# Ledger of designs, part 4: VH-VL binders against p40593

Target 1, 148 residues: p40593
Amino acid sequence: MIHPLIQRLTTTLGYPLLDADGLDRQVRTQPFSVLFFAGDPQRFPEALDVAVILPELVKAFPQLAPALIAGADEARLQGRYGFSVWPSLVFLAGERYLGCLSRVLDWGEYLERIPAILAGENEDLPRIPVLSPESGTPSCSPMETSES
Key: E = the ipSAE of ESMFold2; O = the ipSAE of OpenDDE; V2 = 0.75 times the mean of E and O plus 0.25 times the DockQ between their complexes.

## First folded at step 2 (VH-VL)

Design d1 (framework fv_diridavumab; at its last look DockQ between E and O 0.04; V2 from the best seeds 0.00; counts 0 for: pae O 11.2 > 2, placed apart)
Fold by OpenDDE, look of step 3:
Structure d1 (fold): chain C 148 residues (1-148), chain A 123 residues (1-123), chain B 111 residues (1-111)
Amino acid sequence: as target 1 above (148 residues)
Amino acid sequence: EVQLVESGAEVKKPGSSVKVSCKASGGTFSSYAISWVRQAPGQGPEWMGGIIPIFGTAKYAPKFQGRVTITADDFAGTVYMELSSLRSEDTAMYYCARGSKYYFSTYYYMDVWGKGTTVTVSS
Amino acid sequence: QSVLTQPPSVSAAPGQKVTISCSGSSSNIGNNYVSWYQQLPGTAPKLLIYDNNKRPSGIPDRFSGSKSGTSATLGITGLQTGDEANYYCGTWDSSLSAGYVFGGGTKLTVL
């Protein structure tokens, strides 16, 4: 179940929920995009903070078209952009990658770094080749119910 | 295929202004950045500035800041470059060129060029 | 003075290989993608290479681009008489005075 704060982005604010095909349309139609890769908020609690911050960023940078990446497509699309830390905001100019901001940052940091990203200053950051997540079979390590 | 059609040659006196137009034929500028590049006789090209018509905000090279104005009419599919306080050194071929989509940044290049407009500044 | 430095001229015989260098700094070539332009006499510049090493449609594979550090190189193999032209490198400069910058140009003569 999608966390309410994340769901609010799509249901209340009208941000598109993008699968792979949706992403292709997004980058062809929007001059600038900010893609929110939230991840699992239970694993990455900072995702909830970013979910609150993102609408304010969009107000500060009205040229950015916001979108949420669908959970089922996050892993696949992560590989496209090469970030390794969750959550991440990925910035695009059309189809071109401009940069990413991972985890939660201070508001002042966003205001400082986003212009630089949009100006293309961070595009040459080595895309850490996202090693294809080996299909690590989720070893459902059975939670040993320690019956103490 | 999109072509860039520029206005005709200009002869101007020192201190005057010149306004050159660049119109897209066979299409629109869409989300492309349009640049102005000049080339003096026997010299290399020099980027003057550019505009993304859909954003309406122009960028200028420092050398021309305050003396050049770049504007766009999206409806007409036309971009304009006005250069004021003309000097003899402004005698050059002036090109409009289509650049990258959406932004001026690290990936910027110019793939479609106009034929150029000759501007001559003489007393 | 051009921000990017190129040799003023290079020459070679038909069928030979030539290279044209372009030297810049961290704020331009170091951090940005390089493009190359061919300019035949009396014509507008033509895009030859973009994104360091990509060829636009219609550009033959005899033309190649590479980038390393703060320098870029244009390679031309199988030199033809029709390749005689001026060649310019260009890139975005991310300095405080952001803008596109060109090299001073290289005149290629086919002997």
Scores: ipSAE 0.000, ipTM 0.620, lowest interface PAE 11.2, mean pLDDT 88
Fold by ESMFold2-Fast, scan of step 2:
Structure d1 (fold): chain C 148 residues (1-148), chain A 123 residues (1-123), chain B 111 residues (1-111)
Amino acid sequence: as target 1 above (148 residues)
Amino acid sequence: EVQLVESGAEVKKPGSSVKVSCKASGGTFSSYAISWVRQAPGQGPEWMGGIIPIFGTAKYAPKFQGRVTITADDFAGTVYMELSSLRSEDTAMYYCARGSKYYFSTYYYMDVWGKGTTVTVSS
Amino acid sequence: QSVLTQPPSVSAAPGQKVTISCSGSSSNIGNNYVSWYQQLPGTAPKLLIYDNNKRPSGIPDRFSGSKSGTSATLGITGLQTGDEANYYCGTWDSSLSAGYVFGGGTKLTVL
């Protein structure tokens, strides 16, 4: 069952819901994409917060073509982008992986970090992500680092 | 300078309902999460729930789920909190407060508070 | 039924330092940012600290915050009589019944 706040993105706003074949089409036809990996919102309730914020991010960054990833393909496609935390937003320039933002962030942090990602300034990311989720790749968000 | 203006004090009978309003003044808060927080005499604050007016998405604390309804009139810049089946334990100060833009999250905090509405439920 | 635990009272003399603790669990303080609120008698709570250790504009640097594991601390240096108030910690709770939670409060008495 798809939560109503997530379902609204596809039914009311017309965002595509992509399987592996759909993703191939998206990356070939869109200059920039933001892919929403929601996970199970009962398990990861922040997915609902990201579902609410995503349309506003697209409004602020209209060059981004938003899409959701189908639940059946999430785990397999997650391995391509090296994140281990749900939910995540993955940013692409065509087929090229630019970076990701995991969990929900403060609005100001989205406005600061998305332009840097789109400019290709994320020097801490590998050129092509190769680590699988089984290798324990960390979240794309600094939220997983220790604070005192 | 922006502020939240709450409706006036209420005196209610047990079993009735009360509806408190919160209006933005000196600016708009439609993209902010607006929370309702109550505080019984001599007690600490208790989060009841909140809404993001532009989206109409309400979230409720489990203790109040089924008794509280939070709604927004985004065009009027007003948020409402209705609490039903009132008991003497509902006697409290009810505050509205502005939180984060667009969502309820790990970064949530409330920076602008209304002055509070006193709700008294007799016996 | 406060979710976060604070000492009910703390006292100190003018000019001294005081520390107020706030203890929670992994679903709240452990995974989320902590805020602190000051409440003077008859007034609404006022934000003192957000994001664990940041001060809003207008809050003096005598007020500081920190977080370690599932606990947070509010520090007040150079204590003034006007600091006598109730202090509450607050944070998001990421459990399945997610919502904002407050501490039980600490009454600061300036002797």
Scores: ipSAE 0.007, ipTM 0.600, lowest interface PAE 8.8, mean pLDDT 84
Fold by ESMFold2, look of step 3:
Structure d1 (fold): chain C 148 residues (1-148), chain A 123 residues (1-123), chain B 111 residues (1-111)
Amino acid sequence: as target 1 above (148 residues)
Amino acid sequence: EVQLVESGAEVKKPGSSVKVSCKASGGTFSSYAISWVRQAPGQGPEWMGGIIPIFGTAKYAPKFQGRVTITADDFAGTVYMELSSLRSEDTAMYYCARGSKYYFSTYYYMDVWGKGTTVTVSS
Amino acid sequence: QSVLTQPPSVSAAPGQKVTISCSGSSSNIGNNYVSWYQQLPGTAPKLLIYDNNKRPSGIPDRFSGSKSGTSATLGITGLQTGDEANYYCGTWDSSLSAGYVFGGGTKLTVL
């Protein structure tokens, strides 16, 4: 039972719902992708806000091919991209990981960060993807003290 | 300004059910998460569950799963909480509360609270 | 007992600063926004802080919030006798038994 706002992305807007095989097909056929890892909205209600925002992001960045990740495969695919906070948007160039954005951000922050991600810029800091999360970094979003 | 109004206080016998209503005035419910929170005398608040009326989907705290039902009537602009199989331990103040305008994330906080209504369970 | 741990009471003199702690875990405070609620005697709780450190309209800036790791802190400066109340932290718990949780509460006494 998928929340109606997330379900409309696939059923009304036609975004693919990908398992592992579907992701392999997506990365072979699309120059750029944005993958939405919604998680369980009962656990991660911000997934609903991102579900509303994602179509607007695709309009703003039409080179992005959007897709949702099937819940059954989220754990396997999460390990590939090394995020630990839900929801997340993962950005790819073909098969190449470009970066991710976790939680819901304000519109202006998406407009600032997505162009840098698509230009191929990564954070300067090392990335350490693990099967179980390490304490601290990496995170797809700025730390909680971003106001200062 | 939005205000939440719960239905009137009730006295119930053990084993019965109670159904409390919550209406908004000066605002809307339909796209906001509406939570039910209870507070027994001398205790802190306990979240029982909530609903987003436009979606009709309720979420329940694990300790109340199976005893509580939260519903919305979009026509009446009302949210209901029904607690079944009442025990004396269910004697408490019951509040409805609305999240902010980030309605999909409103389970992270409760911005507007009703004044609460008492439910007393005694033999 | 409460999943979120608060000291049962704190006290301070008028004009002083007080802090109230709230300790949890990675599934709640660690990965979710923290809110704080003030409950004056005989009233409903009132939202004081949301999203870790933001104040709703009408809450003076002498109330502040912060979060570090799995702990959150409410700060009150310029303490007034009208601040005497119970204070509760609250947050979403994203574990498999997901739901909103409140702390056990802290009674603030102004001496």
Scores: ipSAE 0.007, ipTM 0.617, lowest interface PAE 9.4, mean pLDDT 83
ESMFold2 (binder alone), look of step 3: mean pLDDT 89; pTM 0.929

Design d10 (framework fv_diridavumab)
Fold by ESMFold2-Fast, scan of step 2:
Structure d10 (fold): chain C 148 residues (1-148), chain A 123 residues (1-123), chain B 111 residues (1-111)
Amino acid sequence: as target 1 above (148 residues)
Amino acid sequence: EVQLVESGAEVKKPGSSVKVSCKASGGTFSSYAISWVRQAPGQGPEWMGGIIPIFGTAKYAPKFQGRVTITADDFAGTVYMELSSLRSEDTAMYYCARVKPYSGSYYSPFDYWGKGTTVTVSS
Amino acid sequence: QSVLTQPPSVSAAPGQKVTISCSGSSSNIGNNYVSWYQQLPGTAPKLLIYDNNKRPSGIPDRFSGSKSGTSATLGITGLQTGDEANYYCGTWDSRLSAGPVFGGGTKLTVL
């Protein structure tokens, strides 16, 4: 059984629920995708907050094609995209991975971070964690120093 | 409803630059892509580039890369296109056009068009 | 030269049907959605068809689109004198970083 707030995305708003074949089609046909990896909301209750916010993000960024990932494929695709925390939003330009945002963020953080992620489509300057790039690992959960 | 209003006609000398504006009203300005498409007399349309104002980054057709600059003033609800090093071949009607949301590209297809502005490059 | 190839002209009588072809390659039409635009004399282009075969609100069903392989077709049935215009196909080219490309246009004359 799927939680009503997550189920609304597919049944009321018509977002596709993608298995491996569906994902292949999505990345071939959509210039930008946002993939929602909800996980089990009993274990990861922030998934419900992301489910509420995702339609508003799509309204703010109308060229994003939203989709949910079928539960059976989530663990396998987690390995492909390298996020470690549920829920996560994964951003793609066609087949190309642009970035991810894990857990629920403040609305202002989404408005700041999503344009930066999508600007990577220009293939110009990748976003750089600026402190010490040596052995830096891209993170879907931004970990920044709280102050100087 | 949605309206795109371009600046007035321009007459320019070869080697100069022209900057045309497109003011958007009605609907969502900052989140929707606006492209510049030109049409020389008797020719088909030619895409020059476009911008999504909220992203702040423009994309350009390879033919115009280095010669065209597209910018947005989100406060004014206006997109600008500046074309430099003008040649007689740049004589054309210049349109701004809004990209249809939820399309297969950030920069096409175009569901709302401005009326166009004429740029004439005269020697 | 235009990226997509269209016949330069087509003509038919009122009430007849015409088709306008648009030919491209695997990197443009073969891989991406096709749109069609109508341009009446002295006006900006108007979107007739998007996503290969869909009509915007207000476009009558006598206008239709289809795509097969690297080619697309615009069909117009029940021709009216008001359909006399230039018609352009459009898509985007993967080689141009999803940049839009257009056909050279087809002038429809209604006799």
Scores: ipSAE 0.006, ipTM 0.519, lowest interface PAE 13.8, mean pLDDT 80

Design d11 (framework fv_diridavumab)
Fold by ESMFold2-Fast, scan of step 2:
Structure d11 (fold): chain C 148 residues (1-148), chain A 122 residues (1-122), chain B 111 residues (1-111)
Amino acid sequence: as target 1 above (148 residues)
Amino acid sequence: EVQLVESGAEVKKPGSSVKVSCKASGGTFSSYAISWVRQAPGQGPEWMGGIIPIFGTAKYAPKFQGRVTITADDFAGTVYMELSSLRSEDTAMYYCARGYEQWLESYYMDVWGKGTTVTVSS
Amino acid sequence: QSVLTQPPSVSAAPGQKVTISCSGSSSNIGNNYVSWYQQLPGTAPKLLIYDNNKRPSGIPDRFSGSKSGTSATLGITGLQTGDEANYYCGTWDSSLSAGYVFGGGTKLTVL
């Protein structure tokens, strides 16, 4: 079951709903993408807040091509993009992972954080490619353990 | 498909600088990083740094930080690498290569230029 | 003195099999995907393997890759004279001295 507020993004606003093959095409054809991992809104009600905010973010950052990930593929792709909580917005430059923002944020936080993610401003970490978000800021982290 | 066209060979004096260009042909840089990789005679390749043209922000290998500058003219589809304070050990073939980052932990260079020979001689 | 260690040379006869090793640490091979590059004399490196074991379009299936812990291996079966080249492994290093790193290279001689 798809909640109406989430379904509106694909049916009314025309955002793609991507499976694995669709995701591959999206990242190869779009300069920038914002991928919405909604999860089950009955379990993660903030997904509905993000669904309302996402079109406003796309208006503020028109370079972003929005897309939703099909529910069956969300858990499988969670590890690839390094978020641990639904909902999450994942930001890509083509196939390159730039960062993510989990849960719903204040509007001012989106306006501050998205430009930093798109500009690649974590200079003390590898920027090309970006392997992890900057320490000390609220952001998604890869679900990886190091074997020191 | 996409080809990377590098500028011609350079002969430079010690202490000078060199600027090498890399232009996309048959496609664009688009969503890809462009890396600069050098190879001294008889040695293996060494990554110098890279840039995503649309951001204009470069990342440099620590060995070259302070001497290398990588810039992009996204409108012209061209990336530049400038190396300053040249020494004889900077004599090498300089390649540009398109970085293809697939997913969070993956990076590889799938399209390479033919290389630009830079000779630093006294 | 490269960050990734490869044997300097390997040799075999046409039709035979060779393996080329690449050894690193937790900050590079241990945490990241490995690529392999083929370099014929006088040419730019060519991507041969990416993401540990994937082949780009046009690379024959006699080339294979694998990774275990902090080491990676390139396998070549059915050796041909045209395979005589230098082979380099490469990966991202996620330490504070981060950047893309290459192995020292392995010269493959087809006898």
Scores: ipSAE 0.000, ipTM 0.509, lowest interface PAE 13.5, mean pLDDT 79

Design d2 (framework fv_diridavumab)
Fold by ESMFold2-Fast, scan of step 2:
Structure d2 (fold): chain C 148 residues (1-148), chain A 124 residues (1-124), chain B 111 residues (1-111)
Amino acid sequence: as target 1 above (148 residues)
Amino acid sequence: EVQLVESGAEVKKPGSSVKVSCKASGGTFSSYAISWVRQAPGQGPEWMGGIIPIFGTAKYAPKFQGRVTITADDFAGTVYMELSSLRSEDTAMYYCARDRGYSYGHLYYYMDVWGKGTTVTVSS
Amino acid sequence: QSVLTQPPSVSAAPGQKVTISCSGSSSNIGNNYVSWYQQLPGTAPKLLIYDNNKRPSGIPDRFSGSKSGTSATLGITGLQTGDEANYYCGTWDSSLSAYYVFGGGTKLTVL
C-alpha cells in the first residue's frame, strides 16, 4: 500500500508513476525531469514532507516534469543515479543526470539549489560516483544528519 | 542484522593470485558499499578498495591499482576481491566491511559491519 | 603511505580521561568526515565514532569525537580496563586519487 500523501501525487495531481520502461520514455520526451524516490515512508518519514513540497517546487520551476518511481523499481533505478539516501529528488536534462537533493530541505534552500542544478553546475560529477576523484561536497544532502 | 561471511584461509605462492569472497547473511548489500581492508601482522588496517554492488563499479586505493579487482554478484549477494602478483608482504588478514558511504559526497566514509577476516599467507 | 598521524601509544588509570589525536591535511580530515575504530586483540575493527562526533547504537557515551581544522580527537572518559585496545582514525583522502585512509593507530594501555 502506497501512503495517501504519496498516492495523491499520482491520483490527484496526475504525476506519472514510472517503472524502468516509463523512465526511458520520460527522459526521451521531457527536457527536464524531477524524479521522486520516496522509499518506505515508515522507514524514511521525510518522504512525506517531500511529497507535500514537491508540487510547490513544480509550481516554482514549471520547466520540471515531475514523476514518481514505482516502489518495486526504486532500488534498481537508484543504481542508475548513484544516491544512497532516501527520500531523494533526482534532476535530469533529458537523459543527463544534473544532480540530486536528498531528505527534506528548507524552502529557501530549494529555491537556491535547484537553479544551480538546472544550470549544470554539477555537470562534471560522474553518474557513477565510485569513479569520482572529487567527493568533497555532496550533490545530495549528507548522510546521517538529522537536523531540525 | 546483516552479517558478512568471508571465505576460508588461503596459502599461496609468490606470483600467484588469491580471490576472497564476502557474502551478506541476514540482509543485503542494498544501498551500501562494500570495502576491502587488509591488516598485516602487527600493522594497522589498509583500505584496498570498494564497490557499490548495485552499480558494479569499483574504486581502488593507489597502492593496489593494477593488482586488485573487486567484483560483485548482486544476485548471489556476494562481493569478491582478487589480488594478483602476490608477494610475501601481502600476507595479512583481509576484511570485507559494509560502508555507509554517501554516493555523491562521502564515498566510503565509515564501515559499520565487518567480516571476521580471511587469513592469506604468501610463502614459498 | 600513512597520511594520518596518531601517537603510537597512550596510557591512563581506570576512571581517568584520555584523548587520542589524529592529524592530517586539508585533502583528508580538513574536507571530510572522520571515523574512529576500536580493535581488541584478535578481533576485527569496530566502529566507535562516525561523522566526526556521532556514536552508533550500543557505543557508550563516554566515547566522543571532535574535529578542528585538519585534526580530529577521540575522547574516552571513565576509562575501563576493557578499553585497552588499538584505536584508528579514518577518513577519505580527496587529493590525487580519492581513497579511504586509516591512521597509524594508537595502543591504549590502562595502567
Scores: ipSAE 0.000, ipTM 0.489, lowest interface PAE 16.6, mean pLDDT 80

Design d3 (framework fv_diridavumab)
Fold by ESMFold2-Fast, scan of step 2:
Structure d3 (fold): chain C 148 residues (1-148), chain A 122 residues (1-122), chain B 111 residues (1-111)
Amino acid sequence: as target 1 above (148 residues)
Amino acid sequence: EVQLVESGAEVKKPGSSVKVSCKASGGTFSSYAISWVRQAPGQGPEWMGGIIPIFGTAKYAPKFQGRVTITADDFAGTVYMELSSLRSEDTAMYYCAREGYTYKSGYYMDVWGKGTTVTVSS
Amino acid sequence: QSVLTQPPSVSAAPGQKVTISCSGSSSNIGNNYVSWYQQLPGTAPKLLIYDNNKRPSGIPDRFSGSKSGTSATLGITGLQTGDEANYYCGTWDSRLSAGPVFGGGTKLTVL
């Protein structure tokens, strides 16, 4: 079952729902992409919040070409991009992985983190993750090192 | 462009462990999945597991879960596969291979190491 | 054991064409893209086909792939002696602890 808020992204706003050929075309033709991995909104209700916020992020960052990943293929691609938490937004420059943002964030956090991700290089990611990351921590975002 | 250089042949006794290395040469593979695939004499390839070095996330085939450990030293451009509690049936050629990038073909392997022969004998 | 089923051998004369089949299920070939690998004696496998029918740079168009339902085929036209090798299909299996799976291989003899 596809939730109406997620369905709206493909039907009303015209975001592509990508299969294999679609994703290959997207990364070869678009300078920057944001890929939405929604997961099952029954299990991951924050996916609905991200579905509402994503069009506003595209307005703020018009260089991003948004797309949804077909539900049957989401779990397979999780291994490719290395995120462990649903929902996630994956950021690409062409075929190059730039980073991701898991779960829903405050608007100000998106405005701060997305420019840093888009300015980065894949080899400039600040940390390599451990094999068993701490539960509850967003898997795609670097952890804060400062103690508060 | 990139080549995968594997460590040398190993001869091991049952019950011991073996650790094989795979180093990128002429490039890097930080953001790509690197898989370990073995091939027993006269049989087809069998996937053991893989890792994405920049994430450190390893996944294992169910048959090898608990016996195989795959790790990466991303700075050194090296991936390791350690297989414990060796049995005679673990005698095989062990390959590291890089995942190519295309959506639904998932984990197709576009660059392969030359293979490391591991022989387990009593 | 191999998850995907291939015939153990196939043979044809030089200049002829041959097809190698690969059979699976809905959890692998039926819902995922297929790759093909060539392995000459004493060498590592080499990617021939990915995404059902695409060729990497350097692979001649004599090699082709196709997929229908839960089966895939590798086609080789204009057979040459240098094509003698083992051929393996591969795909993703979407069951629990999902991952890459391969066929048992087909030995091609050109005589």
Scores: ipSAE 0.006, ipTM 0.512, lowest interface PAE 13.9, mean pLDDT 79

Design d4 (framework fv_diridavumab)
Fold by ESMFold2-Fast, scan of step 2:
Structure d4 (fold): chain C 148 residues (1-148), chain A 123 residues (1-123), chain B 111 residues (1-111)
Amino acid sequence: as target 1 above (148 residues)
Amino acid sequence: EVQLVESGAEVKKPGSSVKVSCKASGGTFSSYAISWVRQAPGQGPEWMGGIIPIFGTAKYAPKFQGRVTITADDFAGTVYMELSSLRSEDTAMYYCARSPRYYGSGSYLMDVWGKGTTVTVSS
Amino acid sequence: QSVLTQPPSVSAAPGQKVTISCSGSSSNIGNNYVSWYQQLPGTAPKLLIYDNNKRPSGIPDRFSGSKSGTSATLGITGLQTGDEANYYCGTWDSSLSAGYVFGGGTKLTVL
């Protein structure tokens, strides 16, 4: 069962809910996408915080085409983008992976990090992560905020 | 930079109700939760409840359920806390405070606080 | 009445280091991020530490936090007279009485 705060993104706000085929179409047709991987909110309660903030992020960055990933396909598609923590927001330029932001961040951190991701300033990450020691797993870890 | 501006001090009689307001200045409440926290003289802070104005969702501490109501206006610019059936023990500073997080590990973390409104309950 | 336990007072001399503990349970500190708030006399509380160990903009690095199991610690180094205040830990409580909870507070006296 889908939590109401996550479900409203598709039912009230009209965000697409993508399976694997829908995702392929999304990345071929949208210049920029933000994909929301919510996970199970009972295990990952921060998914509800991200569900609340995502519409505000889209308003701040209107060129982002938001989409949710269908629950049955979330774990399968996680391997494509290589994030290890739920929830995660994955940012794409067409088919190209730009970066991700895991967990919930402070609003100011989203406003600072998203432009850098969209500019392609993150490290170039492989399209399909591999488990080889010679190939690093892509990280969505939050930037250190020891100063604030 | 956001500031939280609370309504002025109140003096109330036992058995009455008080309604305190909290207004965002230099920003809005649309992407935040707003908490109400009280502090009796010489005591520590006590969370009363909070609201997510964009969804109209309010959560109350069990001690205050039935006596407290937290609401927001249609534009999420002002949040209100109404406390009914006032007793002398309700004499306290009442703060509103902003949270950038609503659920999960950081829920209702309070990053910006109002200066507080004194409510005195006496005859 | 507080569900999070702090020592009622601590004291140290200027330039010294002090630590303030905060003890809870699995439903609060054990499962959630801890924040610390500083309250100077006559003022509203001010967020000092969030997410166990992070500082908001404007908070000097003399202030630090940590969490282990169901306990959290606030550390203050290079104590200054202006640090004399009440300090409160706070976190979400995920139990049936779910809500935000504060510690009872610790009064720091700089001798």
Scores: ipSAE 0.005, ipTM 0.527, lowest interface PAE 14.3, mean pLDDT 82

Design d5 (framework fv_diridavumab)
Fold by ESMFold2-Fast, scan of step 2:
Structure d5 (fold): chain C 148 residues (1-148), chain A 121 residues (1-121), chain B 111 residues (1-111)
Amino acid sequence: as target 1 above (148 residues)
Amino acid sequence: EVQLVESGAEVKKPGSSVKVSCKASGGTFSSYAISWVRQAPGQGPEWMGGIIPIFGTAKYAPKFQGRVTITADDFAGTVYMELSSLRSEDTAMYYCARGLYSRTFYYMDVWGKGTTVTVSS
Amino acid sequence: QSVLTQPPSVSAAPGQKVTISCSGSSSNIGNNYVSWYQQLPGTAPKLLIYDNNKRPSGIPDRFSGSKSGTSATLGITGLQTGDEANYYCGTWDSSLSAYYVFGGGTKLTVL
């Protein structure tokens, strides 16, 4: 069963819900994608916060094509992108992995970090099918941040 | 600054229910999640559950699931916590507390003064 | 016992420094941001630290937080008599029974 706040993204806002085949189509047709890996919102309640914030992020960064990943494929595709924390937003330029932002961030942090990810400073990183955080991909959001 | 105003003290009999209210003063609940936290005499705080008022979505701690209901009033800026099937061990101070919804229920930055609920026969 | 373990008490003299530990597991402190709360007698808890090491507006810099693995620490320097209170750590538990958990509390006595 899918939580109503997450279901709204597909039913009301029309975001695609992608299995592996759908993801392959998305990365071939969209210049930039943001993939939402929600996980189980009972275990990871920040998935509901990300579900609320994602449409606002798309308004602020209209070049991003948002999509959700089908629950049956989440674990397998987590392996492809190599993130370890739920929920996560994975950013792609076509097939190329740009980075991820895990858990929910303050709005100012999104405004700072998304442009850096989209700038493609890590353009030499490998493309799909296999990526690993240990292979030099940008780290997902840290568990702590500096206020200075 | 935002202040959370809780309803007055309650004295209840075992088996009854109690409904406590929490109202925002000097602001609104639209950007926040509201948690309910209780503290029995001489003990530490215990999280009961919370709600994101603008969505009406509530989450409950397992210990209270089935007995607690948290709701929000869309027009008045008020959140309610109802606890049913009261027992003497439900005697406690009940707090409402605010957190940023962008952090769900990860911390509580503004607290109400607390509502004393006494369950006695 | 509490899911998050704190020492029941700590004491020090004015001007000294103290640390209060909070120990958990991978499903709570290991995976999630830690907060710290101060509770003076007869009052509601007050947020001292959020996101492991950040201070809300109005909290002096003599209060600090840190996290390593499944443990977190609250540090208080320049101890004052007004710091006498109960201190609680808190975090989200991401296990299948997901909910917010508080530590058992530490009573700080300023001698």
Scores: ipSAE 0.006, ipTM 0.554, lowest interface PAE 11.4, mean pLDDT 82

